# Designs tried in a protein design chat: VHH binders against CTO1 family protein C17G9.12c. Part 23

Target 1, 274 residues: CTO1 family protein C17G9.12c, of Schizosaccharomyces pombe (q9uue0)
Amino acid sequence: MLYIVDFDETITTYDTIHLLAEAVNKPEEWSVISDKYWQEYLAWREALPHSTTLTSYLPLLGGSRYLEEASIKRIEKSQYFSGLSEGALDNIVQLITLRAGFVEFINALVPDLRVSKTIFHVLSVNWSARVIEQTLLHHTDLTADLLCVHANDFDFDTSTNTTNGRILARNASSLLMNSTDKVREFRRIVQTDAVSSPLNVVYIGDSPTDFGCLQISPISILMRSNQKYYDILSRFEDVQLVDISEFPVQKAVPGKKIIYTCSDWCAIQKAFLA
Short names: E, the ipSAE of ESMFold2; O, the ipSAE of OpenDDE; V2, 0.75 times the mean of E and O plus 0.25 times the DockQ between their complexes.

## First folded at step 13 (VHH; framework vhh_7mjh_2)

Design k3 (from j3 with W100S Y101W R102Y; at its last look DockQ between E and O 0.82; V2 from the best seeds 0.75)
Fold by OpenDDE, look of step 15:
Structure k3 (fold): chain B 274 residues (1-274), chain A 118 residues (1-118)
Amino acid sequence: as target 1 above (274 residues)
Amino acid sequence: EVQLVESGGGLVQPGGSLRLSCAASGFTVDSNYMSWVRQAPGKGLEWIGRIYTKGRTSYNPSLQSLVTISRDNSKNTLYLQMNSLRAEDTATYYCARSQSWYTGKDYWGQGTTVTVSS
């Protein structure tokens, strides 16, 4: 089975991206950048039409790409992260908390990954790929050869071990900014990794940036981190939410995508590794 | 389960003061960026201000002198103190969580209504 998994609030208990900003420790400069994004986001959010289907919602959601692009450009232009060291990033790992049951799940999975030579994939719009990778390597039995993190990262100078403040894609064809980008990379991963059966691909996510992947993955799981996102999906006519304990559903409703829901990784382990 | 519940709204006279509360559950307010936003009848969303994880606050320049955002970590509650209220401050007030600079990671309460009238 091929696992492609989101990071923030899927593997972690909270969004971790702010920890990067705090590592730089320029709160005034950061607030300017962050507030501008928030204000632009509010304007976009207000103008967003309502959708009755996931299919119609995804293009609208993708329309926010210009917000993310603008934010990244501001960050790069400001050189907010310029001079940040790899060591400073590594220290962030200690601040990250993983969801209950995740470590147990991964550790139970690792023997199978080794035998099958299958890679565990993390797909995230967050930064940094390094922090994500180091977090998983630190807390689990995963080794570098079994893990591939698809996320944005900083451009580091290998001689100084500091970043010039620019953001690059790591293990992705281009920067990951939204749900559309994640879908792009999801397809690439599935195409690259030999899967014996299309039914053996599992995507796990928690937020709208995951909705595209949830729609196209053979097996889709929504981590119930936020009731809002559950509610959004529950209102779509082309989605059927099912508790993971009922996996696998034998008969799908025509025209509806089954998305399994769970509250913890223990339930996922029971469904796939029991 | 993440929840935000605003309270403290009501009728207030011009020149009066009011403190709104936002009780959070399912997450800690001091670990997230928290904002106050309002919407007047028939108008768009207006950003009021934000408090960051380490306690720094930012405000809409047009409202900065009239509002103060604070939090009580022990109660996991966000506050909005408003002074010198005017008729144009009549609106539904929302607290919101927004942690990162990419879309789709916001959560709002149901709001509390403030009416400023003589």
Scores: ipSAE 0.810, ipTM 0.922, lowest interface PAE 0.7, mean pLDDT 94
Fold by ESMFold2, look of step 13:
Structure k3 (fold): chain B 274 residues (1-274), chain A 118 residues (1-118)
Amino acid sequence: as target 1 above (274 residues)
Amino acid sequence: EVQLVESGGGLVQPGGSLRLSCAASGFTVDSNYMSWVRQAPGKGLEWIGRIYTKGRTSYNPSLQSLVTISRDNSKNTLYLQMNSLRAEDTATYYCARSQSWYTGKDYWGQGTTVTVSS
């Protein structure tokens, strides 16, 4: 089984990106950056047309690229994230809580990971692959050789051993900023690490940045972090939402993509590892 | 479940003042970036301001002198004080949890309507 899994609010209980910004402790500078992104996001959100299918919705999500790029450029130009030590980043790990059942699920998976019967990847728009890796290594039985994280990361100045203010892609062809970027990297992961059957690929995510991967993955799981995203998907004429307790469904409605739903990792473990 | 419930809207005369409330449940307001946004009839969304986790506030410069955002952490409630109201302030006013980045994980209340008319 090839697992490709979102991080924020899928593995973690809460979104963690704001913790990265707060660790810098420049609140006036951050508010200028963050408020500008929010204003641009509001304008984009307002212009988003109504969609009745996931297929028609996904290109609209891709339209967010200009505001996401502008945000990254603003952050880099201000050098907001310059000067963080590895220790400062590692301290953020202590503030992160994991969703119920994840530690048990991943630890139960480790024997199969060691013999390459199963493969586990994280795919995230987060800005620190380091924080993702350290969170998983410190809270689970995973070792570095069993884990691959595809995300953005802070670049380091080797002369000071601190971050230099740039954000770059880690284990990805370019920055991961929206649903379209996640689909691009999902396809690259599958092409590189595919097991012999596409039915052996599982994508797990919680929010609109995951919707492209949820559409194309052979097995798709929505972690119900927010009723809003369940409601969005439930309205699409080409989507069928099914509780994970019914996995595997044999009587899919023609023309609809099955997306399984759950609220925690205990349900996934019961369905897949029982 | 995360929920935001705005209240305090209604009809007010030009020059008047009004305080809106936003009661939050399912999360704590002081652990999130909280925003007020409004939408006048037939217009787009207009950001009013935001309060950050440590209590710092920021405002749309065009509204800075007319509005104040505050919160009461013991009641898990966000407030918007508006003064010197004019007909152009007629809008639906929304409270939002707004610290999402890239993910679109913002959450909004249903809004409360303010009408400024005589």
Scores: ipSAE 0.665, ipTM 0.885, lowest interface PAE 1.5, mean pLDDT 89
ESMFold2 (binder alone), look of step 13: mean pLDDT 82; pTM 0.826
OpenDDE, look of step 13: ipSAE 0.717; ipTM 0.877
ESMFold2, look of step 15: ipSAE 0.648; ipTM 0.881
ESMFold2 (binder alone), look of step 15: mean pLDDT 81; pTM 0.820

Design k4 (from j2 with S105H; at its last look DockQ between E and O 0.03; V2 from the best seeds 0.00; counts 0 for: pae E 20.4 > 2, placed apart)
Fold by ESMFold2, look of step 13:
Structure k4 (fold): chain B 274 residues (1-274), chain A 118 residues (1-118)
Amino acid sequence: as target 1 above (274 residues)
Amino acid sequence: EVQLVESGGGLVQPGGSLRLSCAASGFTVSSNYMSWVRQAPGKGLEWIGRIYTKGRTSYNPSLQSLVTISRDNSKNTLYLQMNSLRAEDTATYYCARSQWYRTGHDYWGQGTTVTVSS
């Protein structure tokens, strides 16, 4: 099985990008940056036309690229993230809470990961692939050779060993900012790891940035982090939501994409590793 | 009753080494994430490192060349080995218990003071 998994609010219980901003400890400056993004996001979202299918909704989500790019350029211009050490990032790793059952699930996979019967990837719009890696390596039995993280990352100045204020793509062809970017990198992962392998592909995510991957993955799991995301998917005429306890479903509704749902990783372990 | 007692602090010369101990009672060290944290005079808390239940360690990168965390499960004791000490390493050193499923530290020792001076 090829697992491709979102990080924030899928592996973790809460958003961790705000913890990166807190490590800088300039809350008034951060408020200006985040308020500008939020105002632009709300204006964009209010202008979206009504969609009755996931297929028609996904291209509209791609329209967010300009405001995501503007936000990153604003952050880079201000040099907000310049000067962070890896120790500052390690301090915030302690604040990250993992969703129930994840550690048990991943530790149960490790023997199969070592012999390549299973492959595990993280695919995230997060801004620190290093924080993702450190969180996983220090809370689970994963080793660096068993884990591949596709996310954004802070660039480092090697002469000072601190961040230089830029945000770059890591293990991705370009920055990961929205659902369209995640689909692009999902396809690259599958081509690389599944070209000569019979591995079935599982995508696990929680939010609209995951909706494109949830549509195209052979096995799709929505982690129920927020009821509004479940509600959005439930209204689409081309989507069938099924609790993971019924995996694998024997009778699908024709013309609908099955997306399994769950609230924790214990349910996923029962479905896949029992 | 959960208790953590640090010992082994004192005066040390620059470039010297020191080993701190943390004796735990009321819980099992090897079943918990354990950390060392320090506070220099007039400064905030600085995380040194953590040992996980499976024995892996993680360190503050600015201190990584200086420190090693270990434990002795038969004595229920956590250790901090510090080498190549500098004047800026003068601080009160604490051991602490971390919750792996809720980030943060819920129990702290009283601390042991290390002074690095000629």
Scores: ipSAE 0.000, ipTM 0.104, lowest interface PAE 20.4, mean pLDDT 84
Fold by OpenDDE, look of step 13:
Structure k4 (fold): chain B 274 residues (1-274), chain A 118 residues (1-118)
Amino acid sequence: as target 1 above (274 residues)
Amino acid sequence: EVQLVESGGGLVQPGGSLRLSCAASGFTVSSNYMSWVRQAPGKGLEWIGRIYTKGRTSYNPSLQSLVTISRDNSKNTLYLQMNSLRAEDTATYYCARSQWYRTGHDYWGQGTTVTVSS
């Protein structure tokens, strides 16, 4: 199987973006940037019309891209993340907590990955692909040759070996900012790594940024990090939520996408590696 | 209106202990991520640790053995317990409300000063 997995609140117990900001430790400056984003985001979210299907909901989610782009531009313009060292970023790894069972799952999976030379993929809108990569390499038996992180990353000045304040795409065609962007990269990954077995692709996510990938992946798993997102999906007419313990469902309801749900990675291991 | 007010700072001898408080108003502490941050004279800000909505805590690895963050929901107050204080722990200590996903810390207190000296 090919695994494509979200990072924040899927692999981790909490969103880790704030840790990047904390590493810089300019709270007043960050407050200005984040408040602007938050205000715009809330306004956008409040104005978002209700949808009865995931299919109709996804284009609406895609409409947030201008907010994300504007935020990134503000961050770059302010040079907020300028001057961070690799060491400073690596220290963030120590502050990240992984979900229960994830390490065990990965360590159980690694032997198979080595034999098949299959890559474990992380797909995230996070700004530090480096931190994601280091986190997985630090806590699991994964090696760099078995891991590919598709996310945004801080650009480094080679002369100073510090960040220059810019955010770039890493292992992605362009910046990853929302559900639509993740779908784009999901398709790219599948075209490259799943040509021989397109039905053995598993996507695991937890939030609306993952909804597009959950819709199109042959096997989809919602990590139940937030009840709100579960509730949103449960209301869609074209979605059927099923506990991962019922995997695989033999009879799919016509017109509905099966999305499996779980609370931890132990259940996923039982379903796929037992 | 959101407000954070730190207290409990003062002069303490090396090896001593101190408990700082952060009283919040305008929001519920238990419903938000909360952090402690400090700034030593002439130095930059340093993150100490945080407490999450579910009560979990995370600490700066360099300070983990010396600090404990807790809260009293009934008082809507955040605490920082510090033990075995050293001269290098002299700083102004701030509490801050944290947000998920790119919001970081949006509100800060005015800070309380801790001086560790013999």
Scores: ipSAE 0.023, ipTM 0.317, lowest interface PAE 4.7, mean pLDDT 91
ESMFold2 (binder alone), look of step 13: mean pLDDT 84; pTM 0.849

Design k5 (from j2 with W100R Y101W R102Y; at its last look DockQ between E and O 0.04; V2 from the best seeds 0.00; counts 0 for: pae O 11.7 > 2, placed apart)
Fold by ESMFold2, look of step 13:
Structure k5 (fold): chain B 274 residues (1-274), chain A 118 residues (1-118)
Amino acid sequence: as target 1 above (274 residues)
Amino acid sequence: EVQLVESGGGLVQPGGSLRLSCAASGFTVSSNYMSWVRQAPGKGLEWIGRIYTKGRTSYNPSLQSLVTISRDNSKNTLYLQMNSLRAEDTATYYCARSQRWYTGSDYWGQGTTVTVSS
């Protein structure tokens, strides 16, 4: 299996970007940045037209690029994230909790990961690939050679060995900011790993940034982090939601993409590793 | 299951005061960024303000003197106090969990309607 997996609220119980921002400990500056993003997001959200299919919804999600890019530029211009040590970033790991069953699932995979019978990637719009890596290395039997994280990351000033205020792509062709970006990198991962090794591809995610990958992956799993996202997908005419306990479905509804659903990693383990 | 239920709306006289409540379940209010937003009939969404995890509040500058956001962590409830209400404050008022950055992974209540008229 080639696993490509979202991080926030798929592997973790909650979003972790606010933890990165709060570790800087400049709450007044952060509120200015965060409030501006929220106001721009509200305007974008209000302007979204109605969609009855996932296929028509995905281009609309891609329209968020300008506001996400403006947010990153605002953060970089202000130098908000300048001056963080590696140790400061690693301390954030202590604040992160993982979704039930993930540690057991990933540790059960490690023997197959070591011999390349399975491959595991994280694909995320998060701002710190380092925090993602350290979280996984801290909580699981994964070693750095078994894990590949495709996300954004803080750039470092080598003369001070602290962050320089820039957010750059790591293991990705450009910044990962929305669903369209995740699809771009999903395809790159599959082309690289599936050409040499014909593994079945599984995408696991929880939210609208994952919807593009959920549509195109051969096996797609929605982690039910939020009933709103389940409800959105359930109304689409070209989507069929199926509980993971019924994997693999023998009879698909014609014209619909099957997306499996679950609430935790225990259910995934039972379906795939039983 | 995550739920947000707004209450306390209704008809109020100009110059009056009103406190709206937002009862949360399925998550802890004090561990999230919580926002109040309103929408007047036929108008766009207008941000009112936010309360951050450590209790700091921020407000739309045009409303700052008229509103106060607070929370009661023991009741897992968010509040919006509004004073000196005017006819232009007639709107549906929503509370939202708005912590997730890149996706705008927000959850909203269904809103409570405030009508300011004589």
Scores: ipSAE 0.501, ipTM 0.823, lowest interface PAE 2.5, mean pLDDT 89
Fold by OpenDDE, look of step 13:
Structure k5 (fold): chain B 274 residues (1-274), chain A 118 residues (1-118)
Amino acid sequence: as target 1 above (274 residues)
Amino acid sequence: EVQLVESGGGLVQPGGSLRLSCAASGFTVSSNYMSWVRQAPGKGLEWIGRIYTKGRTSYNPSLQSLVTISRDNSKNTLYLQMNSLRAEDTATYYCARSQRWYTGSDYWGQGTTVTVSS
């Protein structure tokens, strides 16, 4: 199987952006930037029309891109993340908490990945790809040849070996900012790595940024990090939520996308690696 | 109930000085991390600086030479001293509280307006 997995609150127990901000250690400046983003985001989300299907909801989610772009531009303009060392970023790895069972799952999976020469993919709209990569490499049996992180990352000044305040895409065609961008990269990954087995692709996510990938992936799993997102999906007429313990569902309802749900990686391991 | 009330704003001439006050209630200023933030007309919020629980201060590099943050524990009041004021310093000034040094502020005052004009 080909695994494409979200990072924040899917692999981790919480969103990790604040750890990056803390590394800079300008909390008031960050608060200004963050508050502006959230104010705009919440206003946008509240203004969204209601949808009865995931299919109709996804284009609406794509409309958030201008907010994300504006936020990134503000961050770059402010130079908030300018001057961070590699060491400072690497230290963040020690502060990240992984969800229960993830390490065990990955370690159980690694032998299979080595034999099949299959890459484990992380797909995230957040930063930093470096931190994400280091987190997985340090805490699991994954090696660099078995891992590819598709996310945004900080640009470095080679002369100073510190971040220059810019945010770039890493292992992605362009910046990853929303559900539409994730879908773009998901398709690219599948086209490259799943040519021989297009039905053996598993996407695991937890938030609306993952909804697009959940819709199009042959096997889709919602990590139940937030009941709100579960509730949103449960209301869609073209979605059937099923507990991962029932994998694989034998009788699919026509016209509905099956999305399996779980609360931890132990259940995923039981379903796929037992 | 947590409350922050800024005061001391007004009209000042370029090159002038002004001290703003932030009176806190419902919590102890010296036990929290306190910040000043401002918003100029038509512009976004700008961080000015912070005072830590032990009295250490941190400032926006662009404003460091022009501002000083202090507090009076007996009055539970935060201060912002501004010197050599410029037209570009015209803004509404807010005080804010953070409970942790690494987190953003969770409570804000209503603000006090400073206008720098000849």
Scores: ipSAE 0.000, ipTM 0.245, lowest interface PAE 11.7, mean pLDDT 92
ESMFold2 (binder alone), look of step 13: mean pLDDT 83; pTM 0.836

Design k6 (from j3 with S31K K105S; at its last look DockQ between E and O 0.80; V2 from the best seeds 0.62)
Fold by ESMFold2, look of step 13:
Structure k6 (fold): chain B 274 residues (1-274), chain A 118 residues (1-118)
Amino acid sequence: as target 1 above (274 residues)
Amino acid sequence: EVQLVESGGGLVQPGGSLRLSCAASGFTVDKNYMSWVRQAPGKGLEWIGRIYTKGRTSYNPSLQSLVTISRDNSKNTLYLQMNSLRAEDTATYYCARSQWYRTGSDYWGQGTTVTVSS
């Protein structure tokens, strides 16, 4: 089984990216950057047409690229994230809590991970692959050789061993900013690992940045972090939501993508690991 | 589970004041970036302001002298105080749990309508 899994609100109980901004502790500068993004996002959101299918919705989500790029450019120009130590980033880990059942699920996978019977990847638009990795290493039996994180990361100045203010892709072909970027990297992960191993692929995510991967993955799981995201998917004519307890469904409705749903990792473990 | 309910709208005379409320449930307002946004009839969305997790507020410069955002963490409620209201302030007012990096993760109330007319 090839697992490709979102981080924020799928593995964690809440969105953790704001903790990165707070670690810098320059709230006036941050509000200028964040408010500008929000205003641009509002204009983009207002222009979205009504969609009745996931297939028609996904290109619209991809249209957010220009505002995401503008935000990254503002952050880098201001050097907002310059000067963070590894220790400052590692301190964030203590503030992160994991969703029920995840630790048990991952620890049950470790024996299969060690022999490459199962493969586990994180795919995230978060800005610190380091924080993601350290969170997983801190809370689970994972070791660094069993885990691959595809996300953005802070670049470091080797002379000071602190961040230099740039945001780079880690284990990805370019920055991960929206649903389209996640699909791009999902396909690259599958191409690499499917060629090297005959594994079924499962994608697990919670929010619209995951919707593209949920559409294309052979097995797709929506973590019900928010009823709004479930409701969005439930209204699409080309989607069928099915509780994970019914996995695997033997008869799919033609023309509809099956997306399984659950509220915690215990349900996933029951369905997949027995 | 997650809900935002705006209230306090209604008819107000030009020059008047009004305080809008946004009751939140299913999450805590002081652990999230919370925003007020409005939409006048036939117009686009207009950002009013935001309150950050530690209480810092920021405002649309064109509205800054007219509005104040506050919150009561013990009631999990966000407020918008508006003063010196004009006809052009007629709009539906929304509170939102805003986002800044995860496209589509924002959450909105149903809105409350303010009409400024005499």
Scores: ipSAE 0.625, ipTM 0.872, lowest interface PAE 1.8, mean pLDDT 90
Fold by OpenDDE, look of step 13:
Structure k6 (fold): chain B 274 residues (1-274), chain A 118 residues (1-118)
Amino acid sequence: as target 1 above (274 residues)
Amino acid sequence: EVQLVESGGGLVQPGGSLRLSCAASGFTVDKNYMSWVRQAPGKGLEWIGRIYTKGRTSYNPSLQSLVTISRDNSKNTLYLQMNSLRAEDTATYYCARSQWYRTGSDYWGQGTTVTVSS
C-alpha cells in the first residue's frame, strides 16, 4: 500500500505551527500577524454557506486560499522568519508529541517499505517540511530514503545558512495552502508512485484541508482529532463514515464515498498490518 | 472528543462586571490558541480577544479596556473578565480553539448569553 498522510493532528497530538513562531521569539510581531489572519478567517467562516455534500463543500473550502496567501505574504513581508538557523528548527523536534501508536505503526511498516521500495509520504500545509522530516526520522525507524515530505518550507540563505524569511514549496509543484493544493499534490504522488497499484492508496487526515484527498483516495481514513469534522462529514449525503475496524467494507453505497474513521494508529495498524 | 462549554452568562446591569468561563476537554488550552468571540442579536461575529500558548494576550482595540482573557491550566479552563458592561455588550459569547493557518480547524462552544439591561 501507498501511504499519504497529513502531519498536524494526524501524526501529532496538536498543531505545530505555533512552535515555529515561538522559535523566532517575537511574540508581539507574531500576534499582529496571527490576529489579522484570525479576523479574516472569522469573516470568511461566517460567510461560508452550508453544503449538503462533500462535493459541493470542497469548492467552498477552496475559497479560503486568499486568506492563506495573504498571511504568507504578511509573514514574508515582515521577515518574521528571517534569521532562523537549522539548529533552531531542529530544536523544535523535541517539542512535538506524536499520536499514540504512530511510532509502532511506522516501525512495523518499515520492513515492508524496504522490501517493496515504497516511500512513505507526508502531505502537509505546514511551513517547515524540515521539521516534519526530522520529527519522523528522530522518532521512528524511517530513513531518509523511505520518507518524502510534501510541504512548505523556509528558504535558506546559503551564505549564512539561515532562513531568509521566504516560504517555498518542498517536494511540491507549488505552495500548499489548502485542500485544493493538497489534492493537486496527492494526484501527483499517486501518478508517480502508485502506477502499479492505484487502488492500494491510503490517505489519512484529520481536518478540512484533508477533505479533498479523503474524497478521491481509494482508501480514506479520518483521524478523529476533532468531533466537529466528523460531524460535518456525517451530514454529507455523499459520504459514509465507517469505523476502521470494519475495513474493508464489502459493499459501498452507490453515490457515497466511504471514509473510515479511527481514534489512534493502533487501529490502523490492526487494519493494515495485522 | 473536543468540547468547549461556556458558562457564566446571565443578566447584568449596566456598569456591572461578569466573568465567563470556558471549560475545555479533549485538548489542553495551553497548547492551543484560544479566543473569545461574541455575536449580538442581528449582528455579525465580533472578535474579542485571544490568548496564545505562552500566555500572551491580544484584544480587539474597541474592547481592550473592558476585557481580560486568562486561563487556568490546572482546570483546563479559559476565562473572560468583562467590566463596565454596556447595553451594547449584550450578545452570545463563544470560546473557540483558534488554530493558526488552518482554515476550518477551529472549534467553538455552544455559547453563553449575556444580557446587559437596567
Scores: ipSAE 0.499, ipTM 0.795, lowest interface PAE 1.2, mean pLDDT 93
ESMFold2 (binder alone), look of step 13: mean pLDDT 82; pTM 0.828

